# VH-VL binders against Lon protease homolog 4, chloroplastic/mitochondrial (LON4), part 28

Target 1, 223 residues: Lon protease homolog 4, chloroplastic/mitochondrial (LON4), of Arabidopsis thaliana (Mouse-ear cress) (q9m9l7r79to301)
Amino acid sequence: VIALPLPHKPLIPGFYMPIYVKDPKVLAALQESRRQQAPYAGAFLLKDDASSDSSSSSETENILEKLKGKELINRIHEVGTLAQISSIQGEQVILIGHRQLRITEMVSESEDPLTVKVDHLKDKPYDKDDDVIKATYFQVMSTLRDVLKTTSLWRDHVRTYTQACSLHIWHCLRHIGEFNYPKLADFGAGISGANKHQNQGVLEELDVHKRLELTLELVKKEV
Below, E stands for the ipSAE of ESMFold2; O stands for the ipSAE of OpenDDE; V2 stands for 0.75 times the mean of E and O plus 0.25 times the DockQ between their complexes.

## First folded at step 10 (VH-VL; framework fv_mosunetuzumab)

Design k3 (from y9 with heavy chain Y54W, light chain W56Y; at its last look DockQ between E and O 0.78; V2 from the best seeds 0.00; counts 0 for: pae E 9.8 > 2)
Fold by ESMFold2, look of step 10:
Structure k3 (fold): chain C 223 residues (1-223), chain A 121 residues (1-121), chain B 112 residues (1-112)
Amino acid sequence: as target 1 above (223 residues)
Amino acid sequence: EVQLVQSGAEVKKPGASVKVSCKASGYTFTDYYIHWVRQAPGQGLEWIGWIDPWSGGTKYNEKFKGRATLTADTSTSTAYLELSSLRSEDTAVYYCAREYDYGSGDYFDYWGQGTLVTVSS
Amino acid sequence: DIVMTQSPDSLAVSLGERATINCKSSQSVLYSSNNKNYLAWYQQKPGQPPKLLIYYASTRESGVPDRFSGSGSGTDFTLTISSLQAEDVAVYYCQQYYSYRTFGQGTKVEIK
């Protein structure tokens, strides 16, 4: 897959993310991937973010122009997200997050754009019927419902989710009520006010119960 | 549309093993748990266990632990039940069923057609 | 383990009359955090797999006729067929999905 650095926030499964691609070589490679009906790339959080105020798509383009090859692979997190290339509009590329990936090696001949081999990560086996994990799930659900009912700011965050939750609060409450355990954990983290390190931690956690616990902590802070 | 298509009827001798398949279509196989339920002739429904095709996780009714093995092949969207050390009381129709996968719900919205397994000398 | 007990085991009802099936769980299947009862009802006609009728105790599955209704909470639940039709001859099962899954023993509904 082509490795795309994300400057300030990881791509959470189920979410849209716009990025800005100024480098013509990268843009052309993304366009070619779509034509070959392989519209996927790997999206990886950049380690070298200096906590700048700039989190715009234009900063993503600058990073892609400056870091190449081994310099880039050494500055991105090894766990990222399979990104579907949903659309390309000029220099703006819209990504949709799917499953977690882990970089296994750099493709040695390809330095521009960076191409890596990845493993698709699977959640660790868990007992869906365990009463403790089920209780944690419902705590996350209850907290999210409270936040969505009382905070218009959080309603705006749901606009970046691929399911149409942003139209009416009762549609959103119905949709999240049907999320399974991992989808709820990812959703909660993705709409929370969590910083990039917290969100990267959720992305990397393959134990579904622990992921729900992490998300619960993030969502509770917003109550 | 969602379909679960099971393998054909089996006749087995006591002590043998049987492997029943359940081919899923019309939905994303890894998004939903698959459950196995059996029904002896003239009797009610008995839950065997579930498999999560995404994570590979399984859970078994204690009655079948050690004899039943649930597996899934994501490349073919097929779930399998293998039951070993068969006895005549294992004669039953074996069903696969899809768990409704929104929220924590565990009710079964689609069922396979059933596979009759007969254990007889 | 949550034991599900149905009553009666068999029921004969005249066409157009009301059929009532009871289901009792050995412990509550109500999850207090969301106020949902984790109980489903299935219909099984001869030679066919079970078919979902009701989930969350009272919510009808899409395509299920209005004559089927579910009620109850906690440990006591009821499936009602308000006006029995010939095609409703079947065995009906309740199932809890609060903790793993267990089925009631079934209730056979016949035309009197």
Scores: ipSAE 0.006, ipTM 0.546, lowest interface PAE 9.8, mean pLDDT 83
Fold by OpenDDE, look of step 10:
Formats: structure tokens, C-alpha cells, sequence
Structure k3 (fold): chain C 223 residues (1-223), chain A 121 residues (1-121), chain B 112 residues (1-112)
């Protein structure tokens, strides 16, 4: 898959993410992927040495344009997200996050869009009937509901980045109760105001209970 | 339309193994847990275990631990139950069922048609 | 393991009359976190798999006739068929899904 660097936050499964791709070669490659009915890329968060939180969007974009091939692969996290290329309008690309990926090797040459081989990551097996994990699940759910009810800003954020909540916040609140353990964990992380490192930590955590615990800590801070 | 279609009836000898398949369609296979339940002739329903097709995670009724193996093939959207060391008491109709996932584990909203496994000498 | 016990084992009711099936759990299946009873009712006709009727003790599955209703909470539950129809002849099972899965022994409903 084409590896797309994300400068500010990882792409959480189930969320939308608009990105701007200025490199015409990358754009062309993405277009080609869509044409070949393979509308997927890998979205990977840049490491700290690749971007700073204080940098402007323009500066970050400039840095990204200069990173190619091996240089780029060394500056992105190994774990990312399978990203469906939803649309391409000019330089704007809308991504939809699916499941976690891990880069296994680089395939492309230095001057070409970074292309990598990936493994699709799966959650570790867990006992969904375990009382402890259930309790954690409901704690997360309860906390999320509180956050979504009390903060209009978060409602808007959720509307922007989630498919389920795109139409109305009520739909989001309705559906949250239907989320399974992994999905809830991802959802909570995705709507949280957590920094990119914390979110990356959630993305990388394949233990569902631990992921829920991480998410719980993140969403508690929003209350 | 959601459908679970199971493999045909089996006749086995004691000590043998049987593998029953359950092909799912009409929904995303990896999004729902598959459970297995059996019913001896004229008897009630007995839960065997569940599998998460996505993670491959499984949980078994303690009664079947060591003998039952649940697997799933995501490429074919098919769940499998393998039961080894068959006994006459294992004679039953075996059902796969989809669990409606409303969070922390829920009810069975769709069932396969059942597979009769007969164990006889 | 939570043990589910149904009563009666068999029930004969006249057409148009009320049928009542009871189910008791050895432990509460009420989850305090969401205040839901993790209890389902299934109907099984000969040669067919079970069919979901009621979930969360009182919610009727889509397509299930209104004459079917579930009630109860905690450890005591009831399935009621307000007016028994010929097509209602079947074995009915309660199931808890609070902790893993267990079924009642079943209640056979017949026409008197």
C-alpha cells in the first residue's frame, strides 16, 4: 500500500480524516489505486522528530514534501491504519480508517511514492463475557455519553470525523451503545482531545481490555 | 438477508472427529461472534462456545474444552466446529448462531439450520 | 454457571387462551450498569432451529407477533402468549446471556 504520513494525529479506525497531498506523484498513485479498484492506503503517524506540535500546517506540509522513500519510512510509526480513499478533490484526500496495520517492509524506491508491505493486525483474543472487561466497557460508554452530552465542541468534532455521527449527534449517541469493545475503545480515543502519542498508543494496543482502559483514561480527561 | 448455512449430516464412529461448517452471508462476517449450540434428540439446548471471526478468539464451555475446536475462515465467511473423541452422547443437532453484538454480549438473532451428527458403533 | 429453570415442562392451552411460561435463573441476570436483563426467549418448532422471540427480557424481536410478551427482572421471568394460536405449538426456551450462555430445559406448549 501507499504509505501516507500523518503529521498531527493517527487515523483511528472508523473515523474520517481529510489530508492534503501536494506531491503530484502521490496523488497520481492514489488515483491509480482508485482506478484499479484498490482504494486503500496506509496512514501512519509521523514520529516526533518529523514534526513538532508547534509547527504551522504549512511548515509541516513542507517537511512532508521533502521526505521520500527510506527517509520517510524511518520517520513514521510502524503501526498505522488501513485507510480507504473515500474521495480525491484536488489536493484534498478524504481517508476512512479501517483496521490497524504494521509495516513489514519498504517496496518502493527513493523517488517514488512510499509503498510498503503491511500486515493486518488483529486484536488479541479476549473473553468478552468477563465481568472485569464488561465493567470497563460500561465505564467508557458512560463517560463518553457524558462527554458528548455536555460539550458542544465535542459534538461537532464527532460529527466531522465519524460516519455514524455525520448527520446528527443523536445518531451518534444512539449508536454508541451498540459498539463492541474494540469499536468503543477506538471511538473514545478518536473523539478524545488526547495528543497524538496517546492516540497512537491506543491504536497500537491490541489487547482490547487494555485499549479500553487507555481510552477510559483519555475520555475521563474530557469530563 | 442474513443467512447461516451449515454442512450436511454426519455419521461417525466413537473416537472419531467431526467437523461441521457454518457459512455466513448477508453481513460482514468478522463483525459478529459465532456461537455453537447443540441439541441432543428430544433434549434441550447446550452451549458449546463462541468464536470471534476477526480476532480468532474463542471461549468454550468447560464441558467441551479439549475436545471442541472453533475456527473461522474469513476468506470464505465460514465458521467451523470440530469435535474430537466422539461419544454416543455427542449425538445431536449442532447449530451455529450469530450473536447480536450490542456491546457486552447479547442474544442469538440468527441460527443455522442445524447439522445432525450421529455417533454410533 | 447460571442455571435456568423453566416451569412448567409442558403446557396445554386451548386456542385463544393465555399461555404462561416461567423461567428462573439461579443468579440475577440484571446488569446494574445498564439496568438490562440479559434474558432471551426462543421458540423452536420441530425440525427447525430456535427462533428469537424476546430479548432483554421484554423486547420483542422484529416480526414477532404482539401476542408474545416477556416480563420479569432479576431472577424471575415470564413469557406470555396472550392468545394461543395453532402456529404457536412449539418448545420455548429461556436463555441467559449475562454470563456466557445457558438455556432453560424448555417448555412444550400444546393445544388442549
Amino acid sequence: as target 1 above (223 residues)
Amino acid sequence: EVQLVQSGAEVKKPGASVKVSCKASGYTFTDYYIHWVRQAPGQGLEWIGWIDPWSGGTKYNEKFKGRATLTADTSTSTAYLELSSLRSEDTAVYYCAREYDYGSGDYFDYWGQGTLVTVSS
Amino acid sequence: DIVMTQSPDSLAVSLGERATINCKSSQSVLYSSNNKNYLAWYQQKPGQPPKLLIYYASTRESGVPDRFSGSGSGTDFTLTISSLQAEDVAVYYCQQYYSYRTFGQGTKVEIK
Scores: ipSAE 0.145, ipTM 0.701, lowest interface PAE 3.0, mean pLDDT 88
ESMFold2 (binder alone), look of step 10: mean pLDDT 93; pTM 0.933

Design k4 (from y9 with heavy chain S104L, light chain K36Q S99K; at its last look DockQ between E and O 0.02; V2 from the best seeds 0.00; counts 0 for: pae E 15.2 > 2, placed apart)
Fold by OpenDDE, look of step 10:
Structure k4 (fold): chain C 223 residues (1-223), chain A 121 residues (1-121), chain B 112 residues (1-112)
Amino acid sequence: as target 1 above (223 residues)
Amino acid sequence: EVQLVQSGAEVKKPGASVKVSCKASGYTFTDYYIHWVRQAPGQGLEWIGWIDPYSGGTKYNEKFKGRATLTADTSTSTAYLELSSLRSEDTAVYYCAREYDYGLGDYFDYWGQGTLVTVSS
Amino acid sequence: DIVMTQSPDSLAVSLGERATINCKSSQSVLYSSNNQNYLAWYQQKPGQPPKLLIYWASTRESGVPDRFSGSGSGTDFTLTISSLQAEDVAVYYCQQYYKYRTFGQGTKVEIK
């Protein structure tokens, strides 16, 4: 898959993420992927401190322009997200997160868009009926409901919500109780104001209970 | 329309293994847990276990641990139950069922038609 | 394991009359965090798989006739058929899904 660097936030499964791709070669490659009925890329968070949330759009663009090939692979986290290429309009690409990926090797040359082989990651098995994990689940759910009541502050997050939540916050509130354990964990992390490293930690956690615990800590800070 | 279609009846000898399939359609296969339940002739329902087709995670009734193996093929949207070391007491209709999942463990909203497994010498 | 016990084992009711089936759990299936009873009722006719009737103890599944109702909380539950119809002849099972899955032994409903 084409590896797309994300400077500010990892792509959480179930969320939308608009990105701007200025490199015409990368754009062309993405378009080609769509034509070949493989509208997927890998989205990976940059490791660089320079890609902090405080970085201007221009700074972000500069970083992305400078990082190519082998240099880029060394600057991104090995765990990312399978990203569906939802649309391409000019330089704007809309991504939809599906599941976690792990880079296994680089396959492209330095002058070409970064292309990598990936493993699709799966959650570790867990006991859905375990009382402890259930309790954690409810804690997360309860906290999220409280957070989501603050709709005015989270409008920007709503745009990145899952399809069910992207249209109206009311839909999120209605459906949040329908989320399974992994989805709830992802959802909570995705809407949280956590920094990119914390979110990356959630993305990398394949133990569902631990992921819920991480998410709980993140969303508690939003209350 | 949601459908679970199971494989045909099986006749096995004691000590043998049986593998029953359950093909799902009409929904996203990986979004719902699949459970397996059996029913001996004239008897009640007994829960065997569940599988998460997405993660491959499983949980088994302790009674079947070591003998039952649940698997799922996402490419074909098919769940499988394999039961080994078959005994006469394993003679039953085996059902797959979809769990309507709210994240906390839920009820079975759709069932397969059942597969009769007969174990006889 | 949560043990589910139904009563009676069999019930004969005249057409148009009320049928009542009881189900008891060995422990509460009410989850305090969401105040939901993790209990379902199924109908099974000969040669068919079970069919979901009631979930969360009292919510009727889509397409299920109004004459079917579920009630109860904690450890004691009841399925009621307000006016028994010929097509209601079946075995009925309660199920808890609070911890793993267990079923009652079933109640056979017949026409008197």
Scores: ipSAE 0.028, ipTM 0.624, lowest interface PAE 3.9, mean pLDDT 87
Fold by ESMFold2, look of step 10:
Structure k4 (fold): chain C 223 residues (1-223), chain A 121 residues (1-121), chain B 112 residues (1-112)
Amino acid sequence: as target 1 above (223 residues)
Amino acid sequence: EVQLVQSGAEVKKPGASVKVSCKASGYTFTDYYIHWVRQAPGQGLEWIGWIDPYSGGTKYNEKFKGRATLTADTSTSTAYLELSSLRSEDTAVYYCAREYDYGLGDYFDYWGQGTLVTVSS
Amino acid sequence: DIVMTQSPDSLAVSLGERATINCKSSQSVLYSSNNQNYLAWYQQKPGQPPKLLIYWASTRESGVPDRFSGSGSGTDFTLTISSLQAEDVAVYYCQQYYKYRTFGQGTKVEIK
């Protein structure tokens, strides 16, 4: 996959994220990917550094133009998200997150744009009927419903979750009880006000019970 | 634990139809595509098609289009393959297989045990 | 339809020696934008359904011994068993998932 560095927040599965791509080579590669019936890239959060910039388009452009090869691959988190290229309008690219990826190696001849080999990650097996895990799931669910009925700020965040939520927010809210355990964990983390490091921690956690526990902590903080 | 449990062996005459079931458990049935693959005795694997249990959408290998019908019953978490106008060449073991994560990586991580369909005069 | 051709059809290898199975596709299964090959390898033992070994041409499935490795790109792919064990006697299939799904005809691996 093409590796797209994300400067401000990780792409959580199920969410869409607009990015702006000014580098013509990267934009052309994304356009060709979309035409070839495999419209995917890898989206990876930048690691901590002192050079933070509030502009996401400028930061993405700077990384793609400034850092290449080993320097860029060493500056992104190893775990990221398979990103579907949903649309390209001029320089704006809409990404939809699907599932976690782990970088295994750089493709040596492809420094521009950076291309990596990845493992597609699977959640660790869990027992959906275990009373403790089930209780954690319903606690996340209950807390989310409380927050969403009492504050409007989080309802705006829900609109960035998948096509169904962006079109019909009330449908999404009445049916979040149908989410599987990892989907609920990702949903809760993604709509919360958590910082990028907390959300990266949720993305990296393949133990579904622990992921739900992390999300519960994030959602309770927003009450 | 993910399981795909298929219906038992069938013996059919040429010109008849067969319907093979694939009961899914241990995961959310509507989150994953179900594929059907067959294997004639002593032969290799042949892809038949897939169904998206969420939408009911299907895709078929062109050689089976018009004879194969894939359906899913979400209330019982069961996928079905119906093959009509059977010929002796359709004698095979029929497998259902789960696509890993709703089409984002189309390899098959779990397979049913197989259903032998024998077509004899 | 993308045709997948395996060679050899049958392979006899001494215990502990290397087994090499080749797979060639009639069209490239490499997507240039993500640089991924849409190719998987399966193992099938008598009376059992196939079992996933390798996906994305070179990525080992969880629980698969590291003596199994996949390589290649575009139209030419290889499954290598670096030190054949008795339990590796099986038929091996390659499968493309770039456009629809097609399988190679299979390669039977046996002990010499």
Scores: ipSAE 0.000, ipTM 0.386, lowest interface PAE 15.2, mean pLDDT 82
ESMFold2 (binder alone), look of step 10: mean pLDDT 92; pTM 0.925

## First folded at step 11 (VH-VL; framework fv_mosunetuzumab)

Design m1 (from y9 with heavy chain D101Y D106S; at its last look DockQ between E and O 0.03; V2 from the best seeds 0.00; counts 0 for: pae O 11.6 > 2, placed apart)
Fold by OpenDDE, look of step 11:
Structure m1 (fold): chain C 223 residues (1-223), chain A 121 residues (1-121), chain B 112 residues (1-112)
Amino acid sequence: as target 1 above (223 residues)
Amino acid sequence: EVQLVQSGAEVKKPGASVKVSCKASGYTFTDYYIHWVRQAPGQGLEWIGWIDPYSGGTKYNEKFKGRATLTADTSTSTAYLELSSLRSEDTAVYYCAREYYYGSGSYFDYWGQGTLVTVSS
Amino acid sequence: DIVMTQSPDSLAVSLGERATINCKSSQSVLYSSNNKNYLAWYQQKPGQPPKLLIYWASTRESGVPDRFSGSGSGTDFTLTISSLQAEDVAVYYCQQYYSYRTFGQGTKVEIK
């Protein structure tokens, strides 16, 4: 897959993410992927030193443009997200997160869009009937419900980044109880105000219970 | 460029307190933990503790619990180490360091220049 | 607490020769969930703070020369300088960040 660097936030499964791609070669490659009915890329968070927050947006973009091939692969986290390319308009690309990926090797040559081989990551097996997991799940649910009661503050955020909530925040609230364990963990993390590293931690955690615990801590901060 | 700039050298008497500052720049201050490490003259490195500037959460080496206080001011992107009840053994160069967070683990990727604290009667 | 022990305490190596520093942890610093070793190597020159060289036991930090390499797993780790340069004269520390943070006592590398 084409590896797309994300400078500010990892792509959480189930979430939308608009990105701007200025490299015409990358754009062309993404367009080609869509043409071939394989509208997928890998979205990978940049490591911390690649995105200085003290730099202007233009500087950040400049850095991204300069990162190619081996330089880029060394600057992104190994674990990312399978991203569906939802749309391409000019330089704007809309991504939809599906599932976690891990880079196994670089395939592309220098000066080409970074292309990598990936493993599709699966959650570790767990007992869905385990009382401890259930308890944590309900704690996350309860906390999220509390947070979402203040939807006026988060409405725009949730609508922007979630598929299910894009049209009606109430619809999301109504269906929140239907989330399974991993989806709830991802959802909570995705709507939280957590920093990119915390979110990356959630993305990398394949133990569902641990991921729920991480999410719980993140959403508690939102209350 | 990521930088951690610490306050100047301090001279204190035994029993006094010292507060060392560490100003961060070149990155989002709240995204990374700040650790404190000290080094006595001619000695190795000793970890003191960390603070999460985002939450204010802290963790201390048991050796320093109750005597070291870590704080962070997000408005100025500055971390502070306060060490009370100073002893001669506390004479050391104190370093702040940024922790790169990676999943369940982290390491120190950037360091301050160090602050010499001398405790003498 | 995990105790880190380095060997030797000091090492004199001729220019261009290989320098090898060992580090042993009292407990494994390999995390089973991600199969990563929570071990870092730092270089410290006089009057300067430590500088990160290696993390995850074998990953070289950006800007670090290729002559530096880290190896090992579990409890036994090694930092290797394949060809010692004059600028490599320093004290080197290993650090575990598996549980809290602890450092080795340091190894002083000098030119023979």
Scores: ipSAE 0.007, ipTM 0.453, lowest interface PAE 11.6, mean pLDDT 85
Fold by ESMFold2, look of step 11:
Structure m1 (fold): chain C 223 residues (1-223), chain A 121 residues (1-121), chain B 112 residues (1-112)
Amino acid sequence: as target 1 above (223 residues)
Amino acid sequence: EVQLVQSGAEVKKPGASVKVSCKASGYTFTDYYIHWVRQAPGQGLEWIGWIDPYSGGTKYNEKFKGRATLTADTSTSTAYLELSSLRSEDTAVYYCAREYYYGSGSYFDYWGQGTLVTVSS
Amino acid sequence: DIVMTQSPDSLAVSLGERATINCKSSQSVLYSSNNKNYLAWYQQKPGQPPKLLIYWASTRESGVPDRFSGSGSGTDFTLTISSLQAEDVAVYYCQQYYSYRTFGQGTKVEIK
C-alpha cells in the first residue's frame, strides 16, 4: 500500500478524514489507485520529535513535504489504518478508516511515494458475554451517553463518523447502543478530546477489553 | 437476501462424530456471529454455542463443552458444528442462526433450515 | 444460566380472540445503561425453523403482523396475539440474550 503520513491525528476506523497531498507524484499515485476497484492506502501517524508540541504546524508540514522513502518510514508509527480513498478534489483527499495495519517492510523501489508491505490486523478473540468486559462496555456506553448529552462534542466530532448519526442527539444515542465492542471503543476514542498519542494507543490495542478501558479513560475526562 | 443453507440429514452410530455445515450468503460473513441451536424431537430449543467468524473466537454452553467444536471457513462463508462421542440423546434437529450484529448481545434474525441428526445402533 | 419459564405450556383460543403468553426470567434482562430488555419472541411451525417475531421485548420484526405485540420489563414479559388467526397455530418461545442465550420451554397455541 502507499504509506500516507498523518501529521496531526491518527485515522480511527469508521471516521472520515480529509488530507492535503501537495506532492504531485503522491497525488497521481492515489488517483491511479482510485481508478482501480480497490482504492486503498495506509494512513500512519507521524512520530513527534522531542519538541513537536512547541513547533508550528507550518514547520511540521514543510518537513512532511520533504520526507521520502527511508526517512519517512522511520518517522511514522508502525501501526496505522487501512484508508479507503473516497474522493480526490484538487489536493484534497478524503479518507475513510477501516482496519488496523502494521508495516512489515519497505518496498525499496517505491521510495516516492513510499510504499510498504503490511499485515492487516484483527482484534483478538473475546467473549462479549464475559461479565468483566461487558461491564466495561456498558461503562463506556453510559459515560459516552452522558458526555453527548452535556457537551458540544457531538457537533464537532460525531460529524466525522461514517455511519449514520442524525443531527438529532436522541437518534445518535440510540444508534451507539447498537455498536459492538470494538466499534464503541473506536467511536468513543474518535469523538473524545484525546490527544493524538492517546488515540494512537487506542488504535494499536488489539485486545478489545483493553481498548474499551483506554476509551473509557478518554471519555471520562469530558464528564 | 440473507440465507443460511445447512447440510443434509445424517444417521450415525453411538460413539461416532458428525459435522454439520451452514453456508451463508447475502451478507458479509465475518460481520455476524453464527450460533448453533438444537431441538430434540418434541422438545424445546437448546443453545449450543457461537462462533465469531471474524476473530475465530468461540463460546460453548457448558453442557456441550469438550464434545462440540465450532469452526468457520471465511473463504467459503461456511460455519461448521462438529459433535463427537454421539449418543442417542443427541438425536435432534440442529440449526445455525445469525445473530443480529448490534450491541453486546442480540437476537437471531435468520435461521438455517435445520439438519436432522439421528443416532441409533 | 438465566432460566426462562413460560406459561402456560399449552393454550387453546378461539379464532379472533386474544392469546396471551407469559415469560419469566430468573434474573432481570434489563440493562439500565441503554434501557433495553434483552428479550425476543420466536414462532415455530411444525417442520420449520423458528421465526423472529419480537425483539427488545416490544419491537416487532419487519413483516410481522400488527396483531403480535410484546410487553413487560425486567423479569416479566408477555406476548399477545390480539386476534388469533388460523396461521398463528404454532409453538412460541421467549429467549433472553442478556447473558449468553436461553430459551423458554415453549407455549403451544391452538385453535379452540
Scores: ipSAE 0.315, ipTM 0.704, lowest interface PAE 5.1, mean pLDDT 85
ESMFold2 (binder alone), look of step 11: mean pLDDT 92; pTM 0.921

